# VH-VL binders against Uncharacterized protein C28H8.2: the designs that were tried, part 8

Target 1, 141 residues: Uncharacterized protein C28H8.2, of Caenorhabditis elegans (q09243)
Amino acid sequence: ANFISDPRSMFPKMVRTKNAFHFLQYFMGTFRRMFRNKTEMIEHFNYYDDQVKGTDCHIQEELDFARFKSYFDRYTRTHYNPEIRIIFAIMTKDSSHMTVEFHVTSQSWFGFEDHFHMIIRAVNDENVGWGVRYLSMAFNC

## First folded at step 1 (VH-VL)

Design e9 (framework fv_namilumab)
Fold by ESMFold2-Fast, scan of step 1:
Structure e9 (fold): chain C 141 residues (1-141), chain A 122 residues (1-122), chain B 107 residues (1-107)
Amino acid sequence: as target 1 above (141 residues)
Amino acid sequence: QVQLVQSGAEVKKPGASVKVSCKAFGYTFTDYFLHWVRQAPGQGLEWVGWINPESGGTNYAQKFQGRVTMTRDTSISTAYMELSRLRSDDTAVYYCARSGDYYTSEYYMDVWGQGTMVTVSS
Amino acid sequence: DIQMTQSPSSVSASVGDRVTIACRASQTISDYLNWYQQRPGKAPQLLIYSASSLQSGVPSRFSGSGSGTDFTLTINSLQPEDFATYYCQQSYSVPRTFGGGTKLEIK
């Protein structure tokens, strides 16, 4: 079985058009998924690399949410053609599992093109011992 | 057999720029982030920034923002750190070190270069 | 930025002693804490990662513990080659930050 078709998966399916990515509308919002191990997580993130295969688009990865938020706020205010970005908060409770949470937000519409910025909120819960990381992916053409 | 080999010592005047290299051996260059960490004589370790060799993406400590540029050349497995508008307090040994990334969650610096002494004096 | 505070800044000990070094983060970092050893004139070397995991090739007399904000590095039965400076480092967020170091010197 394909982990993408797993009914346990909360991630939106992406569809690639010539100049944009689209998400199924009912997957807009907050999504969570538990990964059994790091290999499963890597396989899932490789899915997004496959979506840009055969195009001139590349995925740029950033680890720093604060830097991304500053860039995102500035970019949105000064540019009408925002890039599609996905931010994941990688949360670990133990050595066997990771949780990824992300949000999808529509930033602007230009002509017949839709652009989405996916952002995630991190909750640092000291009582459960969770650590949080931010993984930002930018889809550049 | 994994190692990072850095360029030799540099002596610069205030206001000049310096470019230090870090060449990777024994592993796939694009699989690991490369960090730059400096240490002034008799002082502790200070993080300057990192580069993702696969994407060319960088992240710099606020203190160095606007003065530091990190680049890489994948064809020769080499990363570079250029620091401009040098001051006397930039005198330090500069180290490169590799770490894993968010895909592996190996966020520790397991292999370090030998260090490059940069002296800024007039 | 996350501030890392080490204590003590220096400690004098003899071969065979048990030494404990503390590291405190200004906010919770879960177990994203690494320990490095630096011998005079050499580059730092990784000892412990993820608060308590021993790096391959590092002697078993080294151990790490802690989570959240308070961490310790312990050296059981100190050996001559262990006289060095030790640094903790958080890998929870950017910028990466180091403790001020603890110099372990011969008594």
Scores: ipSAE 0.000, ipTM 0.517, lowest interface PAE 15.9, mean pLDDT 70

Design f1 (framework fv_ebronucimab)
Fold by ESMFold2-Fast, scan of step 1:
Structure f1 (fold): chain C 141 residues (1-141), chain A 117 residues (1-117), chain B 111 residues (1-111)
Amino acid sequence: as target 1 above (141 residues)
Amino acid sequence: EVQLVESGGGLVQPGRSLRLSCAASGFTFDDYAMNWVRQAPGKGLEWVSGISWNSGSISYADSVQGRFTISRDNGKNSLYLQMNSLRAEDTALYFCARSYYEGLDVWGQGTMVTVSS
Amino acid sequence: QSELTQPRSVSGSPGQSVTISCTGTSSDVGGYNYVHWYQQHPGKAPKLLISDVSKRPSGVPDRFSGSKSGNTASLTISGLQAEDEADYYCSSYAGSYTFYVFGTGTDVTVL
């Protein structure tokens, strides 16, 4: 059975998909609905999606949607311009890794590797007193 | 072309109600927070109310809190402002405006509300 | 009321620079980098001119620039032109779910 948590739900569920591509489609859909300026964000996610489509990568960890939703709802409610920074950690077969930090206003390039580790961080404006928050997911091909 | 068109303004007596509408076209409406901003004749801009893409976050200026209600219908690409208990000081041109991550980037031409006896 | 303070008017000759200040408190202009500037010609809707203190939207000439120091944001118009004659408004996020607090507005006259 495939279970996908909706961050808008009051109750979290385990995230399960056949592969990383299906998870990213759901996740990108959720992020598209959360940002006021979606065009730039969509372009960046489309680039990443293009790099991983057709791969047989499985989600190795559960995304804690309860913490994500609780943090995100509070952050977006208290901040006019909420920012989410997405960090991809790509693990290779020899245990090396590279990290790509992805921000709504930045241009980034992403190369496909055998393994993925996705870190989602929420970044606040220093002046509002909120710290960096993050969740992580591991993808294994 | 990205466009916002307001309607529903008119002349009303104090204490009565009026409902404004804003029709959006040329963009994906449910991707954006939406706002009402007003401007009294010959005066400055005043933010009235805002609503997030999913109606999960709604906020009002203190001057209208408890009297005005903002709402949206994403299936109809429409934004609304229900104005109750109208006062003479509510007389203004009412603009519909789209929140862009970096400010209010698209504005309608406005609809005039006159509250007078 | 929480309205941000701007000068009522500024004037300059073509080719000069003019600067418009927008003064708030540590709970709005000083507390966040969410200050925006709008240009309004008579009888027209406002147009977003500067976002997030200093970012120019596509199509806005580089002679418009924004900055912020403490509780005061500033809009500078260099190389002033006749078409710059308009009202200018700042706005800031003010916390407590108050997403936009506008300034008192400044009338720019090109001599």
Scores: ipSAE 0.000, ipTM 0.511, lowest interface PAE 16.2, mean pLDDT 68

Design f2 (framework fv_ebronucimab)
Fold by ESMFold2-Fast, scan of step 1:
Structure f2 (fold): chain C 141 residues (1-141), chain A 119 residues (1-119), chain B 111 residues (1-111)
Amino acid sequence: as target 1 above (141 residues)
Amino acid sequence: EVQLVESGGGLVQPGRSLRLSCAASGFTFDDYGMNWVRQAPGKGLEWVSGISWDSGSISYADSVQGRFTISRDNGKNSLYLQMNSLRAEDTALYFCAHSEYFGLPFDYWGQGTMVTVSS
Amino acid sequence: QSELTQPRSVSGSPGQSVTISCTGTSSNIGAGYDVHWYQQHPGKAPKLLISGNSNRPSGVPDRFSGSKSGNTASLTISGLQAEDEADYYCQSYDSSLTGYVFGTGTDVTVL
């Protein structure tokens, strides 16, 4: 078999895993690395609505990094169960652009599921460095 | 309980091909990424290639890109490395290694299979 | 090809402490990626010794400890014993290579 590697991707183009802890650990590590030296330079992430078809979506307002981390930690703490959590992620990254699309779903015995959807787009400006251009977060869609 | 067993190594002439296999047991193979690491006699460790659980992401060291192809068969719990256009500098012990995700450590290793590229 | 820099060798007497450094670049350790350490005895496969800068896997003696600051990680072996004579390798992930990098390796001699 012949496989085509994607030199733009730091992570699998698509990845699904039931080991939610290790995926979340690595994803948050990447997020920290991208923004560690720029966290103090980013006051807010502008919120941009996703075209989700959910009347029960809990859409997030404008977020700074601390508030984003707080919401993500809250979601992770509330919904951590590696046996039933499925994570779907797509990441494309090169020297000047980064896009992450991230889905987390947890399922109960009764068919209930929680859904967390996040899209981040960032660009690397040669004068300023990495900055977020687009951020969308939705819950329970 | 976790076991990785490599096979397929041997003596091969420069310019020829060889295919390595790694048989995995003791864990859910299709949940995890896998890696190949090599070590030339008396030298250090060199990461060769990695593959995600679904084969959707594959990466290679610059020294082997275009010549080696990593693949997996989740139904057989097996990892493969197809090595083409072999060079003397590819002579090494080749290890199969388990990692839970990119950037995480290699917590289980096989015993290795020796590849010797010589005339 | 990029590698993490380790000293070629370190030595000590039984009961003493030795420290091995591992220096990276802005695309790996300096970028905040974790550092892992492996121990390799002659003729054997490497064994994970330290995970994620400072965590010991089950079965690893508490004599082994790890730390990281900036673009440098360190492995310290306290109460050095004869069985600690081995090669030690650090490892990190490199964003510019989209892959793993290993250190150059350090041989530990117990005199």
Scores: ipSAE 0.005, ipTM 0.528, lowest interface PAE 13.9, mean pLDDT 71

Design f3 (framework fv_ebronucimab)
Fold by ESMFold2-Fast, scan of step 1:
Parts: sequence; structure tokens; C-alpha cells
Structure f3 (fold): chain C 141 residues (1-141), chain A 119 residues (1-119), chain B 111 residues (1-111)
Amino acid sequence: as target 1 above (141 residues)
Amino acid sequence: EVQLVESGGGLVQPGRSLRLSCAASGFTFDNYAMNWVRQAPGKGLEWVSGISWNSGDISYADSVQGRFTISRDNGKNSLYLQMNSLRAEDTALYFCARDRYETSLFDYWGQGTMVTVSS
Amino acid sequence: QSELTQPRSVSGSPGQSVTISCTGTSSDIGGYNYVHWYQQHPGKAPKLLISEVSKRPSGVPDRFSGSKSGNTASLTISGLQAEDEADYYCSSYTSSDTLYVFGTGTDVTVL
């Protein structure tokens, strides 16, 4: 398999912003088609490594569009000064598949620093555009 | 394991107030949204109110909007429902329910506490 | 609508299959895959039976299955048994301000 590891060449707007509000808006606009192949999604898994902060963040959950939208809407209401860190990004040379991992740190309106970790796998399908095939998130723990 | 125990129900006169409590144990309470669901005798389930893990997102059914207030205390692993201006139609068994994904996926329920509004 | 529509009752004989419909709008059942089913025996709290249209929690028999088409979700109970006699409720996430909605409930009678 041939891979391109520099997301800046493929998604310059998405990977330049440190503001999670701008990133999530761009992400929503880019990946209109979500969960195209549910059989490839991991139903449940445990995730923990040095990229996830917090003692209780041992489980990531899979998100469909409704849950992602509810998190996005709530996050923009309850958090400020969000900063996105891209942990890794990889794309097939033909731009047909990509995987991106993010860590987001922000301040809540309730006065504590908050974080979440997410993994996205997406496909670019026959000139119809990018759609998310897999999305998981470890949140606020 | 996971337990939800409701309390605070009883017989109350119309127009009065009552506060329900739900004590949670066996899980990390502040990782979950919580909800109140009621059931009038011989009737169906009615969602009453929900609150997110951090109290940043709160919603009510139209029938209780402006009269009931949901709140939580994560330090005490407790959920509350303050019920004001009680009416006969509020007579019901009130359940506390854990919402796994904040999508009405109520994976654990308490046994309920009965509220009877009668003169 | 602020409530999902279910038939008041369905009945069947042991070993038969019964299906319960749950009808909403594009803002709830039609818009999302967040339809759940609950079983309630007399005098007991509801128990989660099916999650996210068709997923069975651990311990729920294969006789229970769920599906969705357009604005209508369905729960099918195959190989009906006496212990299946209970009330069944659907619920859905909604994009409206109310957040969640329950169905009107269906009484299942095993003849």
C-alpha cells in the first residue's frame, strides 16, 4: 500500500486551524456522508495511551451523525479556547482512504481544562466526495 | 454493580412542591447523562427531563416546562427533580434512568418513587 | 408529533411471531438510527430490550429483532412465549427542542 502522511497537502484548511470550532465546521462540511459502511466499524473497544489525558479515559465510543452533532453543538456552547493537535494522519496515494487521529484541549465554561481524543477513517467514493466510515471518541474523562 | 435508587415521593396537595432524589452507585456518575421518566398509573412512559454530565445541556417535556427543575451533584453521585406547582396530572411513578450515549439509550433504570397529587 | 405511534395491543399464540410498529417523523425515527425498545412486565421497571434499531444487549434472546424503514421502526418477537407477555415501548432521539420521545406503548398478549 502507498501512503501520504502529510495532511497539509490534502486538507490545508482542516489541519491549519487550532480553533476546534473552525475545525469541526470544516470537518462537517467536508465529510457530509458519514458511516457509509457500518460493517467496518469497531462496535466497542478500549483505548488508552499517552495521548489521552485523564485517569478514567479507557474506552472510546463510536459515533453516528446524531451523536457527533450533539457533541459538536454542546461543545461550542460549553467550551472556549479550544486547541486541536493532530497526532497522526495518513492517506492512500490515490486519495481514496484516510485515517486521522486528533486530540482536543479546551477550557470549559465551568472553569476546568477539558480534553477529548478522536479517530476518523474516511473514504473518497467515485467523485461523490469524502464520507466517514469510522469515527470514535474518548471524551471528557 | 450499577444501582439507581429514587426517593422523595409521597402524597402531596395540588399547588405544592416536592423534590425527588436519585442516588447512583457502581459507575462513574459524571460520565453519564441522566434522565427522569414518569408513568401514570395504568398509562405509558413519558420522558420528563434530561441533564448532561456537566449540567451544560438541560431539556424538559412541554408538560413540565417552567414548573420542574432538574439538577445533579456529581460530588454526591445524585440526581434531583424539583417539582413546583404540582397538578393532578403529575401523579405518576417517577424513574431515574442512565443515558448511555445521550440518545435516550436508557441502559439502567431505578425502581421508581410514587408521587400522588391529590386533595 | 411529540409522541411516537404504536398499536395499543397485539396478540399471538405460543410459537407465533408478532410485530409491533413505531411510527414517527423525519425529525426522529426517519432522521436517526437512535431507536430503542423497552420491555416492562407488570409492577417492574422497564428493561432495555433493543438498542439503536437492531442491536441486542447481552442476555436478550435472538427471538427479539428490530428494524427500521423510513419513519417506522418495528420490533418482531418470534417464537412467542408466555414470558413475553408485557408492555413494549419504543423511544427515539429527536432533533426538536424536546430531545427525547417515547412511543404510546403496546400491550403484548400471549393467548
Scores: ipSAE 0.000, ipTM 0.505, lowest interface PAE 15.6, mean pLDDT 73

Design f4 (framework fv_ebronucimab)
Fold by ESMFold2-Fast, scan of step 1:
Order: sequence, then C-alpha cells, then structure tokens
Structure f4 (fold): chain C 141 residues (1-141), chain A 120 residues (1-120), chain B 111 residues (1-111)
Amino acid sequence: as target 1 above (141 residues)
Amino acid sequence: EVQLVESGGGLVQPGRSLRLSCAASGFTFEDYAMNWVRQAPGKGLEWVSGISYNSGSISYADSVQGRFTISRDNGKNSLYLQMNSLRAEDTALYFCARDHSFEYTGMDVWGQGTMVTVSS
Amino acid sequence: QSELTQPRSVSGSPGQSVTISCTGTSSDVGSYNLVHWYQQHPGKAPKLLISEVSNRPSGVPDRFSGSKSGNTASLTISGLQAEDEADYYCSSYAGTYTWVVFGTGTDVTVL
C-alpha cells in the first residue's frame, strides 16, 4: 500500500474537497485500499484480534474500534506514520494524536496545509457517529 | 517569561502604508500559529489575519483581504503585518496573539497592542 | 453574519450567577468545538478564559464554565465577584478562508 506510504498521492483527490465529510470519504477510501490489500494492518488484525470476527454489525463497529485502537498503540510505538495518526484523531475526536512531529513530517506534503483545517474540523465535529461511521467504511460494515 | 511585544504603530494618512512587528520571547515560536487581532476605540475585537507555524497556511478577514499581508520569521521569533491602502476604519489597537497551530486551543498569550491611527 | 451574536450587557449582584450566550451559524459554532472565551478589563489585553467550549486554562477559577448546544455557546460565571466586571468575547473557528470570528462582546456589570 504505497498509496498510504506516500501521502502526496492522497492530496490531488482531496484538494477539490470543500466539505469535511467529503474529505473524510476520500481519506478513508484510501485506507480501505490498504485494508483490502492484506497489508500488515489487516494481517495484524487477523492475527492479534481474532476474537472480533463473526460479530454482528453494531458490535463489529464497537469491537473494530477497539481493534484499531489496539493496533494504533502497537504500530505507533515502532513506526511514525502521520496518516494513521489522522485516522485515530478523527475516530477518537482527540487532536492530541496530531503532535508537532506530525506537522514537521506532513509539511513536505503538497497541499497538506489546505487539508489540515479540514482534518481539525473533522476531529472537532460534534456528530456522535463520526468515528464509528468512518471505521465502518474502512471495514466494510 | 512568555511575552509578545508589538511595535510599528502610529499616525498615518489614508491611502498610505505601515508595517507592524511582533517580537516573541520565552517560548518556542515555531510551534504556534500567530494572529493579528484589532480593536477600534470603544469597539469589540476583530480578527484580522492568521498564519500557521511554518507560513504554509495564511488567512485574512474580508475587510483587509488584498490590502494586508501577514508574514513571520521563525529565525527572528517575529511576526509582521504589512498594511497597505490604509483607511479610516483601520484605526485600532493592533494585538498579536499566539494559538497552538495544530490544536487551535485558543489565543492564550497576547501582546499589549500598538495603536494605529489613520487620519488626515 | 460575520460576527457571533452576544447580548450587549449582563448584570448581577455579588454571589449570583450570570450566563452570556454566543450565537453563530452551522458553519462556525454549530460545526466545531473550537469556541473560546476571552475576558478583557479596561485598558488591558484580552485573557483566554475558556478554550474549546468548556476547558479552563491553568489559573482560571472553576466558577467560570462553558457549554454549547447547536449554534449557541454559553459562558456561565457563578459566584460573581467585583473583579469579574469586564468585557467578555466569544470566538469560533469559522473555516479555511476566514479562520476566526469574534462575538460582538458583552459588558458584565457587578452591581
């Protein structure tokens, strides 16, 4: 999933988005590719969080968030990846995951600054279903 | 001690230019978004312009768009506001204020302001 | 439209509670939890009083509290004291074109 590894490949699509919701649809669509391609993230979920599979959709969304949270913690311990930090900030509604290290790294991205404010809007959205909705899009629930 | 100090204000005639400066000390300047906020005598606060920590994003109030230019020099811990085509309605006390660039936690440090009077 | 709407003035006696409203639109207050409140004493620079709707910065007394419902944010001052006599301004993030919009301001008088 070179698409995720090179954030510049995301921004040509995102630059035309003026709505935070539409920005996140394109953003989560990119991560949906990563998940479907059996990347290390999907292999990690299948290996370490096997108990989640087979639950119904409502429970799946809650448990998939727990899976992602567990994976995020383990992954960010050994890898610096700004894209997963954006997803986690959106899902948790907690911008503290977008640290100064995130800014230093992502400022090399063409068009990132235009999208940064859309990400902040998404993180601070009051809609209760926000994080779960985008997790469902990623996991096809 | 965390401090912001504005300078460059004064009396200026309509149609002319003025440049304001804001000197930051006591904190890591490049971690913060910076804002210019003005207040006309006896009136409320009006946001004028903002700049992200690395100048990658800049925005202006409609009332100053095309006339004012915000800039920063992180190596000098300084913020600037170039004001062109000044009008009587630009008369105000001009404050600089910091905000955390990626968290937008509010403007927690303000200077004492520099007075700009546009009059003939 | 370009400014958030606040009452011009609010008054109360020492020990009472007063509430200041801040009404915007679905494109600012209604869309973001990035509403901040500032206190300004005469001749002084504004001071951040409440950040992100309801968070108190270090050094701000707990008698100041904030909330938001729909397009309206509120600042409540409980146990009103003489030193609370000041102007209060709300602000909200307003989008990528114009980042910040301030409220019209409210003069709080302690009787």
Scores: ipSAE 0.006, ipTM 0.521, lowest interface PAE 14.6, mean pLDDT 72

Design f5 (framework fv_ebronucimab)
Fold by ESMFold2-Fast, scan of step 1:
Structure f5 (fold): chain C 141 residues (1-141), chain A 121 residues (1-121), chain B 111 residues (1-111)
Amino acid sequence: as target 1 above (141 residues)
Amino acid sequence: EVQLVESGGGLVQPGRSLRLSCAASGFTFSDYAMNWVRQAPGKGLEWVSGITWNSGSISYADSVQGRFTISRDNGKNSLYLQMNSLRAEDTALYFCARGVYIETSSYFDYWGQGTMVTVSS
Amino acid sequence: QSELTQPRSVSGSPGQSVTISCTGTSSNIGSGYDVHWYQQHPGKAPKLLISDNTNRPSGVPDRFSGSKSGNTASLTISGLQAEDEADYYCQSYDTSLSGWVFGTGTDVTVL
């Protein structure tokens, strides 16, 4: 059998954290670092549920994890010095669900600053901890 | 923080066997694919063999297929290369390297210092 | 075995730019697999210099840049320095071999 024949071959999902504060710090930290290091991108992808779904404001269809990985991979090749900040965050009283809106800025390798909004809905799984179930992205909308 | 340390190299006669080891630290070894890459004196890099995190997929370069066996022990954070029927052409510095695989991207982000294997009479 | 073609050597003076090409085939770079670059100083292990065609890992100076077009990838070193004197290897994945392939290697000399 081939060692890698599927372009979607990836490392197994790592165990996450059940602490919401640690989840947000790790999520944002790995997001910033993935622009410089592909190993950090794998670490960042660990914070997403394998069945994550979402939207892009320019696309009128639901996107899956493979599409988001492709978008992040492409975006990190054309941008550097990312900055991610929380605009809004709310968590359920039982610490089971969390919704966070981020504002992301980065520098294009082609000489301009780029901006977009990102909203996640994360769920605290009893076995593996926090993971993103839904991702919405707004580039220049 | 990530460290890979090879051992087991040495001088060996043609037709004999040698076993290389690689000790990993500073990361969750069982989450990464591992590879052996070699370099003959004064020559370029040649990928030798790779193994997935759970040993579920193993591949070899055509030049070593049937003679070398890659294996890992996740409980000991160790990678191995059993080299049988050694030839003069196998003389090289053998590097242990961590594999990063994302869709169309696959590269080696951390390397050990290498262990020298010399096959000579 | 290395299956990607690089020039054997390139040379330049301090402060100049040099470019190293890496040419593949339809079974590797031409199939859409990304190209990665490694720097190797004499007697040392290779170090990842560029990943995924254009990405610079943390700690790599911005004078190193990568690009890819069709079956060819390029590494450009601007503002060449004495410390850049090393061997450089490109690397991709080959579907026909079901394995990884490296370039033939390029010796960079700073004169």
Scores: ipSAE 0.000, ipTM 0.510, lowest interface PAE 17.5, mean pLDDT 83

Design f6 (framework fv_ebronucimab)
Fold by ESMFold2-Fast, scan of step 1:
Structure f6 (fold): chain C 141 residues (1-141), chain A 121 residues (1-121), chain B 111 residues (1-111)
Amino acid sequence: as target 1 above (141 residues)
Amino acid sequence: EVQLVESGGGLVQPGRSLRLSCAASGFTFDDYTMNWVRQAPGKGLEWVSGISWNSGTISYADSVQGRFTISRDNGKNSLYLQMNSLRAEDTALYFCARDYTVSFEGPFDYWGQGTMVTVSS
Amino acid sequence: QSELTQPRSVSGSPGQSVTISCTGTSSDVGAYNYVHWYQQHPGKAPKLLISDVTKRPSGVPDRFSGSKSGNTASLTISGLQAEDEADYYCSSYTGSSTYVVFGTGTDVTVL
């Protein structure tokens, strides 16, 4: 198993966001940067992330969350690629915690082939905002 | 690759029926809201009908409400449009199109080539 | 249901920029950021060009861009090329049971 340099450096310790959904958008921006153009699922995340960032209306925010939930349900239910799996913890827009688990088999990552696995766990501290509490990235050659 | 192929169009007399089919391949058909869009010769696009991934939500344009019925068979990766009480103004090229989302607010990211329906005496 | 209003035609020379407007109401274009643009060459099916006001699908050149202000969305084609000669349609989510409304369409001519 090889590791890239500490992946936690990709995230600030604490980020103040309105809610769990906005923190997830922030996370998805970093995720997109690492895995651009690898799968249709990643393209869908990029597409949705850009759309939500453009809104200010409360109704639009609710619709954007509903769209995100439709993508979330689709990615956890469907077997688009047997080698790719994205798992989210049960959450609402206003959840105080979040877990994202991403698996890609046979993905090239920093020149390595075989398997890529990432787990992110984040918690909202009412006084300081969202922060990553656990981040693990691994790949096997 | 994503493919949508329409069939079933043809020449029909006013007041009669026709059934269109759309065969989908290259994606998980039951993840997507599917739509029918038509275009009369030399005219613009008109949304006709849409159906959610599980057939739980179905809707129609006012111009076809009560005459057309949309349905899908996820086991066959197929979308259908049953057209009854056809009128001359239903003459158009009929496209099936995939909604990028599981709801109706997304873009139509893939379209078939269309099937021509001509309603004339 | 009312259609979204587009100009019937716009024209330009190669290398120029052209802009196509798409005007709706406060219940569709003005209410949501779910405005999409499609390009249709003669005898061909429409192709998605811009989604959600501003987003380019993979494979669409960056000379195509979208924007929105109030009840009007706009598509801008910079560096106009001969292959851009086509019909362009906008669409919007309506929030009603008639979910989708299309624009009247614009014919782009490259002189």
Scores: ipSAE 0.000, ipTM 0.521, lowest interface PAE 15.9, mean pLDDT 72

Design f7 (framework fv_ebronucimab)
Fold by ESMFold2-Fast, scan of step 1:
Structure f7 (fold): chain C 141 residues (1-141), chain A 122 residues (1-122), chain B 111 residues (1-111)
Amino acid sequence: as target 1 above (141 residues)
Amino acid sequence: EVQLVESGGGLVQPGRSLRLSCAASGFTFDDFAMNWVRQAPGKGLEWVSGISGSGGSTSYADSVQGRFTISRDNGKNSLYLQMNSLRAEDTALYFCARLTEYYSGTDWFDPWGQGTMVTVSS
Amino acid sequence: QSELTQPRSVSGSPGQSVTISCTGTSSDVGDYNYVHWYQQHPGKAPKLLISDVSERPSGVPDRFSGSKSGNTASLTISGLQAEDEADYYCASYAGSHIYVVFGTGTDVTVL
């Protein structure tokens, strides 16, 4: 499946799924591979796009790196080896929440220090179900 | 050619300190997270510590937390491990390893240095 | 930290196939496709042999292959050669407080 179009994506292509819950499990697993440690901070973002209300459901979010770093720096004054979790929640056309989790650890901080941006488009196709249409991580911003 | 060379190992008494160094060449050092992995004589591999490319974030195994400090000097292409309050259980060959990640993959170690032996004995 | 379980040793004759298992839990091997294999010859540093369950780095012969089923990953060496005599370690993402969890290691002997 052609769910990921940007060749700079750090994640493998998504397997087709007909269930939003299976999509969440698989998608979060992919993100978590990069980021580990018990201690964590959680920053919540809730987005409700016009297309989520319609036939298509997607989320497009550019990480505000300056704001994110400000929160991270505050958090690390208290925690020596933090894991940062960013939660994106969107409403689907079927009125179900879909949550995407993104974690940051010491190993992945390298990418964040380079001001990387992440854009995720998760769509629900009639015959295929949930999948990531676009996942992009820019490494030289 | 990418290369990692460790140094600073030796014989020390319990409770003393050692500082290990790893000299990197053949790649853009500050683009990669770096790690220390150790191997006790006749035993398996154990991850010890990691540091991000910029040095802004560090991580430690529970067994060394509070005693070891990882650091790097990107201007000198060098990685360090300051080991304080050494114990007999810290006796091991210490490897420097680069963390590599590709599009279809995840975190793995490539390349590795040849290691430097640390022996903690009274 | 919990280690991944590997057999202590496996052996075979030249030209045979041997398989090394690497068993963890759902929170490391089972839920993720992030198992890597390293080969270590005596007196040498480990070398990456397989990444992400089944991907071969440039220069690694296709005799080496990887797979995963449930909580167990496997490394298969087909057409066993004398130079394959080494220690083999699996490693996996642990999903919690540690960066990497290594397997207990397997000694491969070529008879």
Scores: ipSAE 0.000, ipTM 0.503, lowest interface PAE 15.5, mean pLDDT 66

Design f8 (framework fv_ebronucimab)
Fold by ESMFold2-Fast, scan of step 1:
Structure f8 (fold): chain C 141 residues (1-141), chain A 122 residues (1-122), chain B 111 residues (1-111)
Amino acid sequence: as target 1 above (141 residues)
Amino acid sequence: EVQLVESGGGLVQPGRSLRLSCAASGFTFSSYAMNWVRQAPGKGLEWVSGISWSGGSISYADSVQGRFTISRDNGKNSLYLQMNSLRAEDTALYFCARDIPYEYTGSSFDYWGQGTMVTVSS
Amino acid sequence: QSELTQPRSVSGSPGQSVTISCTGTSSDVGGYDYVHWYQQHPGKAPKLLISEVTNRPSGVPDRFSGSKSGNTASLTISGLQAEDEADYYCSSYSSTNTLVVFGTGTDVTVL
């Protein structure tokens, strides 16, 4: 996807995790701890709508949080290596909006290696904190 | 409402090729892994091949590896099996089967087609 | 290739219980909770009856139940009915051979 290869995004990182949902919760928590104020967040992350639109991948469906959790919980139960490899990049539109794009690679106990892209859009409300507002899956491109 | 309809079977001589198709309807085809399973006349079930929802991961039974190719076209809601170098031992009814969605483990086949008969004989 | 051992046939009268065994090794049935059961009526496609040892899909009567002990999984049909006359197949993930292996199949005769 365009987002991950964009040099203006945060350096793409490879993470291995046994629980992708827990990783996302931890990541959001870590993000809060890393960036104590809005200025630091804006300075380190840049957001461009064109990057999301230019992924060239067809979005198959929008996932709610429960379906997303079920999807990753299933994969952590069925994979030979319980670690899921995630390559991700982050961009922010402003201090209260960010988009995270993931390239997810996981292996099942049956030898399948799934390759797909996920897009997460999150907002930070002053009274609520960071919350995921949009989840989608896209074909690998 | 979920339907899988196989086609393309027939009588073919050893060493020849045949292409099977499976047309899916009543569900979001692109969200499901798909499989081919065969059954020789009067015999049991044998898994042949599987393909992930995106087409990015493919697996074959040892008996068909190098001869058969599984593929899918999500825009046409179709699954395919290209069978090359056919042998008498490939004679069977060929079913396409859908994997259970993400709430369950893979390789549990919750819906099956009616099957298409492939006879390899000279 | 089917690798899991099932009895060739079992029989019972209406209202009775029958049990079908599915025996493998520690590399398939004994090693994982990925055992599934399928029902096949003559001339029809198989239908999923039980997934992951014990799970019943929506629409499957509760008189069908599954279990596993060591290298053997079992399907029990209680309150046997005429419509249960069919072939039954188990399947499992296998780490040493074909990724998905089926059982040899069992024909169930009612009365």
Scores: ipSAE 0.000, ipTM 0.516, lowest interface PAE 15.4, mean pLDDT 71

